# Designs tried in a protein design chat: miniprotein binders against a7ua95r516to809. Part 75

Target 1, 294 residues: a7ua95r516to809
Amino acid sequence: ASLSLLSISDLVPDLQFIFFWMSNAIEILYFIQQKSPAYMQTIELMDDKAGSKESLLSATISANEEAMTILEEVIMYTFQQCVYYITKTLYVVLPGLLDCNPFGTEPSSEQCRRAAGVCVCAVCVMPEAVRRVVSVFQTTSDLLQQYQVHSEIQSQMFAYLFFFTNVSLFNQLIDKGPARGWFQRSRVLQIQASVKILLDWAKGAGHNHLAQKFFAKFCSTVTILASPPQQLSQMSWKALCAEHPSLKPVQLHRILTQYQLMAELGPLPIWQPSSEDEAYIYRTVDLLESFENH
Below, E stands for the ipSAE of ESMFold2; O stands for the ipSAE of OpenDDE; V2 stands for 0.75 times the mean of E and O plus 0.25 times the DockQ between their complexes.

## First folded at step 6 (miniprotein)

Design cc47
Fold by ESMFold2-Fast, scan of step 6:
Structure cc47 (fold): chain B 294 residues (1-294), chain A 83 residues (1-83)
Amino acid sequence: as target 1 above (294 residues)
Amino acid sequence: DPKEMVELLLRIAEVLLKIARLALEIGDFEEAIEIAKLAIELIQIAMEMAEKYGTDPEVREKLEEILRKAEEILKRAEEELKK
């Protein structure tokens, strides 16, 4: 009964109107910026024996400033509305990525050439949960291209969407992971495979640099949890901090504590924090990430 | 919010008309025509959105007023070019 949320497909007509106006506002802003110097020069070259030139110049400056303010307001508003609706949809579908199995056996994953008597195995099929997330990103990309939104705005949009996705997945894994069994090795490997599909999509879409930057925390977390015990135990606290600079000391300590528990390595911790990091390990306020881009 | 968007489009059109009028005053008739046509397009779309999502009667009256003013600037600029 409460709450009902729409899929990205249900929001596409409304998003089309918002993208349309964002694109138009950007183009109008650019047009006005290009024309302002010409207007000012024309006014300066006018004969002014009555003093009307100063009034016309003042009116032109005022009109351009008013146009700039309104257009920036529209661009900001439409950008925020797009982000709001897209992230609201992402928030609903992202937890499914932590619960899906991309290694699942499907009849279509294996094809046998009956005539030759030889069986040729196909690669993994994309899970439905991952497909839902990719569809949100692909629909966003399609709309930005359809309305020819400036590349800088496109980059800012995906930077925020990747930031949001990273925070959502990291917080879900850290906060709910123990109760949901997500720290078990088999589950972590499934999560790693699923996130690789998202990163591969981002690379194909031309957003590899943004994905590497904004998924760093979640990727570091999954990489540590998926590490073989022998490999991970050979790394010092200092080495782990250097290899995973996106993780705060309290976050890294919590991840390693969960790893020791799930790997049944005993109650005594094998990764000793540096004296400089000890003060920050117990700051619970730094454990979960904020959705605010400060 | 579509209703808020209609108000923002109206404000953009109002400023475009001020710029078109200034272009007309400085003798840039081609620019006045281009900007006036853009303002008319924005108002027409704002009116379509107002019809679909609803709006205050005062906003609809302002849309109609600005459309009439934009058409007047367009007509005057076109007549000046013919001269």
Scores: ipSAE 0.157, ipTM 0.613, lowest interface PAE 3.8, mean pLDDT 78

Design cc5 (at its last look DockQ between E and O 0.50; V2 from the best seeds 0.00; counts 0 for: pae E 5.4 > 1.5)
Fold by ESMFold2-Fast, scan of step 6:
Structure cc5 (fold): chain B 294 residues (1-294), chain A 83 residues (1-83)
Amino acid sequence: as target 1 above (294 residues)
Amino acid sequence: DPKEMVELLLRIAEILLEIARLALEMGDFELAIELAKLAIEIIQIAMRLAEKYGTDPEVREKLEEILRKAEEILKRAEEELKK
């Protein structure tokens, strides 16, 4: 039973309250910022009766500064709580993305060829696993829009969610991929199609640039693994490094090693690391990505 | 989480009321009214959260105290502006 697991829909009531408070805190902060100059001007124009002007100015500055600090803490706290609950939900649903088949059950080239006007065997469906991930992003977007959270904070939220998703998927593919068969070409093409659904969602939501930036490592990995043997075998180590700068030497080496194994290719001299990179392909500490921002 | 939010809202309302009191003393009655109304709204929401999730009795007493102070500042500012 998945009794101890929460879906995104189970969190919506709690998330609504947190987003409500984030939005209110932002609006109150803006109100205080807008009114502060008027306060300062009014005090400066006052007659210094009984020498109280400097004391009043100091007290007003202190009160405004304290209010802004507390509001900023509320915004930060509510942002962190949203991120915590949303990423906790994502962590549970993301592994399914690597195991699902968006092309449906056992498509064949023969069946596709027989579909004269429509190739039904190659029609992508949104697998339950992909739908769950998209649902988390969509629910987050809906709540941010419902409570009119400023676009900068919306961008920061999705930047972190995409960062988290990229790290989670990359680490799972690299660490568990060999045992799960995820490096097999058919499985890589399924993963690529599933990731495209997420990227298409991000583009539709206005977050294309964030998705391109924060999914770079996982997208590079999938792009290399999905490349036809004829094409990839023509690319040198240096060319691959140039096209995929997000990948560390040890990461690229692991990916190419898995590709050689799955494509049944012998050792290729063209994929030999440069003299500068040779020592770094053995740095196991650099293989997996950290979930913590540096 | 909700209990910490109640305490943060209470603190924000306290500061807004201090600024409203200063505005009232300076003769800026329109600003005092706006700030007092915001403080009342914040306290009412904090009270609703406190009812749903519970809170320390001292915090509840403070919420009621700050609400009364906010209503008094609002009343005084409105009467002055009426003039």
Scores: ipSAE 0.016, ipTM 0.459, lowest interface PAE 5.6, mean pLDDT 79
Fold by ESMFold2, look of step 6:
Structure cc5 (fold): chain B 294 residues (1-294), chain A 83 residues (1-83)
Amino acid sequence: as target 1 above (294 residues)
Amino acid sequence: DPKEMVELLLRIAEILLEIARLALEMGDFELAIELAKLAIEIIQIAMRLAEKYGTDPEVREKLEEILRKAEEILKRAEEELKK
């Protein structure tokens, strides 16, 4: 009776219908757009019999404009409906990404021990929580291919999904991280490994540039938190802002505050905000990101 | 909603057919053929949707009527072009 645990597989029939509708609307719109100049030129070259040419031109312009308007609205609404259904599923599965352990319950397992000194990610299992998120993205990709949706629309779809994922993960980390212990170094490294698996999926699926763009805020946050104290303590506020432009001053200040608590460091003079940024580091309304794209 | 999609496709096909009819009146038989073929494709898509997901009987009848009209315009335009 509860829809709070929606899986992507439960939504496939609805998504198939919506993708079918969207794909056909796109094809028809493309045809009208490519043929419209030819229609207008043909009418203008016609012999004018008692002025019927002007009436036909006006009717043709009006009909083309109405058709394109209707089709653009259909594409917009079907796109938004797809995003709505998919993000409802993502909302349910994303929190688990912050709690999972991609290194397993025994970091000293035989496979991890045999991989000592090499990238440990080669021996990581995909946690169920990460698998659920990847499944949403993979199912979406499969449906887009099945219905032959134009590549530009596919890119826009994943841009929205990655944006949603970034906002959800960032907000939960910032808002719930202290209470959940997510700022502990071992936990941050686990989160970093889980996000790496997700980024690898995006790269393999041909969406690397979109993932790099839209995960920037969350990735910057994890990069800072994962940095060794000896390295991070040598970076000034100005350098950190330049290195991580996706972070607002209030967000960077909050991240550094949590880092200081985790590393048991007192305030560092080098992390003092610039005078211009000082006005913004306490604007709590700017701390969490909006799920609205604009 | 599948019913709304069928009705939208029907409206688009009606608009295209009016343009095709006007093109036929103007003597642009190639344009009339092209638009009539497009309208037929759209109506056939709408009819497949109507068979799979259902639609009002009135809309189904109009789909069939518009298909017949599109085929007639196509036939007329092709005959005129051969002349």
Scores: ipSAE 0.025, ipTM 0.459, lowest interface PAE 5.4, mean pLDDT 79
Fold by OpenDDE base, look of step 6:
Structure cc5 (fold): chain B 294 residues (1-294), chain A 83 residues (1-83)
Amino acid sequence: as target 1 above (294 residues)
Amino acid sequence: DPKEMVELLLRIAEILLEIARLALEMGDFELAIELAKLAIEIIQIAMRLAEKYGTDPEVREKLEEILRKAEEILKRAEEELKK
């Protein structure tokens, strides 16, 4: 099946199954962790009937350890499967976010038109490309809530999804942006508006802190590119580093170099890296973000 | 793989049944009831999965056996708690 046709709605039945198992495994693990110490103490306090106590205690410890190990494996597996399916869907819809014109009059979604006439909900007024991305996150949120998944696991899920989204968008912008005209001010402003809609959704969903943390690099890049030449040309390398600490020196240098070319600015001595950063601006291996270590 | 999931659930239910039996033997009827109920829920989920996705006849037989054993433990524990 063409990856282009994969919608989050098509994955819902499979995801429901995985989320069901993940939630149940977490609940069982939590139950064992809470009850096992009290149970072991109860066994320890029992009268030592001729070696039966030690055998029972050993058997109980072994059974609990095995159960916890299996449950942890199930939780890890189901978590990874959820992430795998959701990130595949994100991979398909995220490029559309960079090409989206949020200022265009796109018709409201067919679904909202059918139910209440002119739905003015935040999702119905979203551009289609933004709505598709938000729909992935909203579906994930709805499933996590439906199956009452533990809040820590929910936070880890969204942390990873935001991380993945940031890496994907950042790498696409840095790598393909100049060729696709995404560094043009008009296009950057469109991207900035689209990202704001996504961040507003994340705030409304209770994930504001995670969104701010994990989108920092992409947001910093967009903020720099959206800056008027008159303003940005007055900012020193050190000032830009201080305002955008999420960007590595090589990344900031690449962004500024591409900005300079796009804006037809001559060499700006004020953007020259410090002597300390000069060694780092040539580390091309650090230019793109890695999906590793998360 | 749904088949692997059914087998994992079966194994978890077996472990819970062992602990429930131990709890019953030790006179912790409340714990035995909780663990037996949990085992039943897990087995019922596994049975639904087995029915939906298909499983080996041997796995179905094991699921039914574990369900029977869990219900027996539950019944015994509830009877002892009422005394």
Scores: ipSAE 0.021, ipTM 0.472, lowest interface PAE 3.5, mean pLDDT 85
ESMFold2 (binder alone), look of step 6: mean pLDDT 86; pTM 0.833

Design cc6 (at its last look DockQ between E and O 0.03; V2 from the best seeds 0.00; counts 0 for: pae E 4.7 > 1.5, SAP 77.317 > 70, placed apart)
Fold by OpenDDE base, look of step 6:
Structure cc6 (fold): chain B 294 residues (1-294), chain A 83 residues (1-83)
Amino acid sequence: as target 1 above (294 residues)
Amino acid sequence: DPKKMVELLLRIAELLLEIARLALELGDFEEAIELAKLAIYLIQIAMELAEKYGTDPEVREKLEEILRKAEEILKRAEEELKK
């Protein structure tokens, strides 16, 4: 099946299965951790019938250690599988976020219209492209809650998903943005509004800190590009570096160069990199973000 | 209670078996092999405990069934990996 047709709804049955086993493995691991000392103590209190007690204790200890190791591996495996499938769906829907016009009167989702007429909930008033992205995250959240997955695992999953989303959106914007016209002010404002909707959802879902942390690069890029020329032209390289610490010098330089071209600004000496940063602005290997460093 | 430990190990092995099956269905043959081997290992431990301390006949039958299923998944995954 072409990746282009993959929806989160199509993966729900498989994800439910994985989340079920992940949750069960966590529960069993927790059970072993909590009950193993009591079991060992119970064995220790048993009458020593001809060395059977020591043998049972040793076997129980060994079995518990091996079981815990195996359960940890199962949890890691199921976590990775969840992330793998969810990121595939994100890969399909994320490009639509950059092309979205959130200021258009797009009709509310067909699903909410059928159930309650004109639903004015925050999700139903979202542009379709934004709603598709939010739907992936919401489905993930709902599944994690349904299976009562430990809060730490939930946080780790959302951290990775936000990381992946930021890298994907940032790289697309930097690489394709000039050619797609995404650096035009009107388009940037659309992107900014779309991202704000996503961040507002993340805040409402209790993931505000993670969202702010992991979307920092993309948000910084959009903020710079959304800035009026009159305002941005008054900011020095050093001030921009300080305000946007998530951006590498090469990234900031690329953004400013493309902004200058788009806004038809002449050379701005105030945006000249410092002597310290001058060597780094040519490190094109650092321009795009990597998926490997998480 | 040794019987409770046998039941716990059985449950863990069942869990691993189902995940191994999932891995096999997803084409992750290496992971399926690993998980199946782990399930077999836990069942062997459970069987040893059951032999030593006794268990319910129904639990013994389940242990044997899970062992058989784990071996089948292992074999299938190994065959697919050789393809």
Scores: ipSAE 0.020, ipTM 0.405, lowest interface PAE 3.7, mean pLDDT 85
Fold by ESMFold2-Fast, scan of step 6:
Structure cc6 (fold): chain B 294 residues (1-294), chain A 83 residues (1-83)
Amino acid sequence: as target 1 above (294 residues)
Amino acid sequence: DPKKMVELLLRIAELLLEIARLALELGDFEEAIELAKLAIYLIQIAMELAEKYGTDPEVREKLEEILRKAEEILKRAEEELKK
């Protein structure tokens, strides 16, 4: 196996180690936050024999502040390491999602014959490329549950993973899509179906709200590109901006231009940018998304 | 209750020491040093309270055990930084 074929399964032992310690650090932080006020109050109520009460309180406050700071740094460091390894794996597997065909996994005649008595024989198996992405999310979820990481941290983890996935997919589609033929209607419908599998996984895992929030840009892009020509040609620039607020003017303009080319529609006056947006449709520096969560 | 304070400090020091060990294993030697020093500091406060107000022999033995482990992690982390 080459380094580029390293799967999420290969990283599980290292991730287990890091998640274990992140969970421990979080528990220690909460323990200190809960017990420190009670401990300080107990010292306050103690008999000041030999005049050491003020010294002990001062030392306790200092030690508490240092412990809190160090624990927060450890939690941040372990969180960043988990994110680094997980996103590194995602980066390798995500492009495959744009090339896979979920509709190509139709059942064989043998499978249909074995389903005798059932009126529905069309069964789709998750494409390998989609399965690899889902495996990364599922393994992350399993590790967070196994080590009982607080729900707040779990939400932050998936918020970032969905953010990363959205940026990666959007940038790949916009940058490489024209050359790879990904803007062809049949290809867009395949991408839409593959993305739906990821969103359905997120919903099943209890992260529907995060998925809706952090996949908004890529979902808007795919929704526009998958729209029938009859429907999309009736929508004005203003209407599209209102329905897809996550898209910047330059991004929407690029998407509509690609749609025109693939659908052979020719120029549509209703897709003319508003006066307010005219200056922004040529801002090429704003075309691709940043991986920084800002 | 001074006995409860000794127990809380001991528990915090034990947990800090586990994080220090993780930092050491991950190659984060500076972090391991700071965490080990903090654990030693908390154990010293706990030992002072235990001496002043009295404690069970098991608790005293545990305080000495954790102090020894913290000093060992500190020494190992400092030696790694010298390399």
Scores: ipSAE 0.013, ipTM 0.280, lowest interface PAE 8.6, mean pLDDT 78
Fold by ESMFold2, look of step 6:
Structure cc6 (fold): chain B 294 residues (1-294), chain A 83 residues (1-83)
Amino acid sequence: as target 1 above (294 residues)
Amino acid sequence: DPKKMVELLLRIAELLLEIARLALELGDFEEAIELAKLAIYLIQIAMELAEKYGTDPEVREKLEEILRKAEEILKRAEEELKK
């Protein structure tokens, strides 16, 4: 209940303020960039009868550079503030995806596919945990569009939000999965279904390429864990590394260890790490991902 | 911080207005008009923020001063362009 105080809806007034200023700063910067070269060229072509041309040019350059510097700082600051508040909300709601049962009484994407005879515009009701995450992304998308934020900035925003989502889900699964029972086959399949709903949202919102790029680590993890034992046991360590390049050796090793425990398999020779990876599979400092962004 | 945003908007508007004055000296009246309109827009937003969240009296005086100067430049540039 107390965690609901961190919901995206509670932050909308503050986010509206920040998005308004980010958008305006971008438009003002664009205006200065579009107009100032022509203005400087006009000064350069001016007849300098009184010797004022050099002074005018110098003053114009100084004012333009200072204004652009301030605007770039505003854009950077407002972007960082948006990311901070939105990811604070995401951090609270993301763990619910790991506990979610999308196959329950509520309609799911699989259950809705059997709804013959209804209008094709009928939308499946998302599980609550998925809906909370989608609500954060959708509210963010709506605000970015409402304030007509430049599309490049919108893409950068979602790149970071998907990066954050991937890191949060991966770290929670790896760190808390054994204690929470998240490596059980039925739970992995539930997690896979919940993430598919989220990825479908990202595709429909025009962010499929970003989602595919930044969810790769978590999706690889779930794909491995969801694989049937007969299929996965035929894949060598080297093949698994090649199929899942987003996973570090220590991460892949941990995932396979959990898979062996879940499937009640003994160590498999085909999953023995390569010689170059052998030194890295026990580096616990590399197991969890950092939330720090470049 | 709304107070810092008001100060930032004021600073940007001041810079745009200096460029607008230079555009007037050049006889580039269309550019002066656009720059003055942009400065007025920023100042009006800053004044709206100052009303809602408060600001230092010194900053409020600067906002009113810059608005007056920007409106004067806009009027002069528009009159010159029509000539």
Scores: ipSAE 0.043, ipTM 0.501, lowest interface PAE 4.7, mean pLDDT 78
ESMFold2 (binder alone), look of step 6: mean pLDDT 85; pTM 0.831

Design cc7 (at its last look DockQ between E and O 0.45; V2 from the best seeds 0.00; counts 0 for: pae E 4.8 > 1.5, copied fold)
Fold by ESMFold2-Fast, scan of step 6:
Structure cc7 (fold): chain B 294 residues (1-294), chain A 83 residues (1-83)
Amino acid sequence: as target 1 above (294 residues)
Amino acid sequence: DPKELVELLLRIAEIILRLARLALEMGDFEEAIELAKLAIELIQIAMELAEKYGTDPEVREKLEEILRKAEEILKRAEEELKK
């Protein structure tokens, strides 16, 4: 229940077992895929003195198909369990990302203070809230590497984790932002800096393409909210839609309305929705994103 | 569910054991040894999980049976390879 009790490190032993099982299932699947054709060919070349060749071939095909099916089930099950535990941890730590101040803990502060001869009493490379999120991604990456999980499965896992993170952050910002003060310009700039740390981590880990794809909605939202009033007020609805294709009309309209309120801008006729989009602006059911990925 | 995973590992070990027997019958003793060792490893993992999370007596009996059969194939393949 407590943030101090819920850490990715507490789940590592359980995750290690699940990753171990997943890796072994993948290796067995690969082994069967490689050996099966050779065994079938050997059977076909065998001397059919007893007429047992057809029976042996049939039994081998049946055994191979059964093994493949069960291994695929084990791989899917273990993958789903990993995702469940990791996203459960992410859900708890992600809100902290929207409330932290990365500008108070600059990465270079240690170096500057040492050079100045000042004693550094507290070392902080990045905000604790951001470190908690990065730690979840890094631990996942470490486990995938430790158990030598194939790159395709690694990509699928991070695609889902980035998707989950994007949806969670977007929904929290849109739904709870007004009450939490998250739309204030100073807070938006802090959020933008925190998100940049996550995106920089993803780039360093070799997942830049996945991060760009799955964080698009939240990044568009933060980009709009961080835009200077002078710049944003000169853009038409059509131009904003073209610049931010990941946002639905109702989502873009809500973001612009919040921007107008926080920037203390008067009525803005330039942000008039297209005739095609006008009917969709009032569809509040489309405002928040679904966590369901079918 | 760890108990469900024990049952899945048991079924995989049974399939690997069948392939080990096929390799043995075909005179591929090196492959029979490799597959038998793999089946033993899977059963040992399943048994460790069964001890930690619990399992049905029927499942425990099946794990012991498959382990015994895998060890028998390993012994036979190793004896043939010495020849």
Scores: ipSAE 0.015, ipTM 0.467, lowest interface PAE 6.4, mean pLDDT 77
Fold by ESMFold2, look of step 6:
Structure cc7 (fold): chain B 294 residues (1-294), chain A 83 residues (1-83)
Amino acid sequence: as target 1 above (294 residues)
Amino acid sequence: DPKELVELLLRIAEIILRLARLALEMGDFEEAIELAKLAIELIQIAMELAEKYGTDPEVREKLEEILRKAEEILKRAEEELKK
């Protein structure tokens, strides 16, 4: 039919409404949970016949249970709606992270490279592709703060967004990397730098632990691909599995195969899978990650 | 689904109103006021949603009825506190 933009800025009015209600539902649930024991105690202290007091107690318990059940459903529904809209936006902007050159995006970045070679002094400007992704995360963070959403729900939101980001980037790299030239060492270093900028944002936003946990698979992949051949060729299959536990055997095998092609290395006996892993390197159903929440 | 959300908000407001009525019966007039105000806020949000996305006439009628009942409880609780 027609071109449709899924920019985060176009979604803000709908997200504001959904965040507003999610925040209110959380506060109402908290209110009811904190006051439920007081209702029970007040009713038990009433001067009344057991039958009349029991009826009022039963009505109060029923009303509290119904309210908590429905509020939990509203919170889950609104949370899922927020995640749905935000991840549709992320899906559109995330591929750009794999194609961008963080070293040449801004004049200050270019000047830093020419004056000092690789960008030193820990000063890097944000490339447009990274800026688009950060804008989604920052807008989400701003909305959560604006509506005073409980910090535990904020953490759950970013846990899922980082999980989604990791799955999307990993799947694209594995699936499209050979055709796009993303396994070339110069491209891997550019990808690594772009992702580091995103991880720095997550640290500054107070989500470092979540980012470290949920980006582990993609970061492990990039770390392996960025390793010098002389260094990586000295690491056994078991050592690589131990150092990168987030990678499944089929995933590690695929990464090493692509590395061998790009580094012009022949088959290495030290990279042969253990006997227990050998059956798993052919499980292509496990190669790409599912967007299913774990 | 926005219509489903309007209906969920209505059900929550009904339950909050029941809690407000129970608080009024127990003589906890400050809590009855808090709960009645909350029910009113929930109904107003549901009415705004219903205006934006539409809803069944029966649901709109229920929203208006619950609003009236919540305002009555609020008035009664406030009158009791003036004593």
Scores: ipSAE 0.030, ipTM 0.505, lowest interface PAE 4.8, mean pLDDT 79
Fold by OpenDDE base, look of step 6:
Structure cc7 (fold): chain B 294 residues (1-294), chain A 83 residues (1-83)
Amino acid sequence: as target 1 above (294 residues)
Amino acid sequence: DPKELVELLLRIAEIILRLARLALEMGDFEEAIELAKLAIELIQIAMELAEKYGTDPEVREKLEEILRKAEEILKRAEEELKK
């Protein structure tokens, strides 16, 4: 099946199964951690009937160690599988976010129209491309809550999904943006509005801190590109570095160079990298973000 | 792979079964019941998957054995709570 047809709804049955197992494995792991010490103490207090106590204690310790190891493996495996399936779905829908015009009168989702007439909820008024991305995150959130997955695991999952989303959007914008016209101010403003809707959703879902942290590079890039030429042309390289610390020198230099070309600005001496950064602006290996560093 | 999943469920059910036995031996009958029920549920899921995807006969035999043992623990724990 072409990756282009994969929706999060198609994955829900498989994800439900994985989340069920992940949740149960976590619950059992915590049970072992909490109850095993008490059980071992109880065994230690039993009358020593001809070495049976030592044997039972040894067997219990061994069983608990084995159980803990297997459960940890299951949790890791199920977590990785969830992330794998969800990121595949994100990979399909994320490009649509960059091409989205959120200022257009897009009709509310058909699903909400059928149930309640004109639903004016925050999700129903979203542009379709934004709604598709939000739907992936919302479905993930709903499943995590449905199966009562531990809050730490939920946070780790959203951290990774936001990381993946940021890397994907940033790399697409830097690599394809000039050719796609995404560096044009009107398009940048559309992207900025779309990202704001996503961030507002993340805030409403209780993930504001994670979203701000992991979307920092993409948000910084969009903020710079959305800046009026009159304003941005007054900012020095050093000021821009300080305001956007998430961007590497090579990334900032690339953004400014493309901005200059798009805005038909002459050479701006104030955007010249410092002598300290001059060696780093040519590190093209650092231009795009890696998925491996998470 | 559905086969790998069945094997994973089997391994988890075996672990839960050992924990249920331990709880029973410790006189924690409520916990033994909960663990035994969980083991039964996992095994039933594994059996359904095994039937749907045609798993090895040896795996089916193991699933049936674990189910029997889990039901036995459940019964014993429930009997002890009624006393």
Scores: ipSAE 0.134, ipTM 0.615, lowest interface PAE 2.2, mean pLDDT 87
ESMFold2 (binder alone), look of step 6: mean pLDDT 86; pTM 0.836

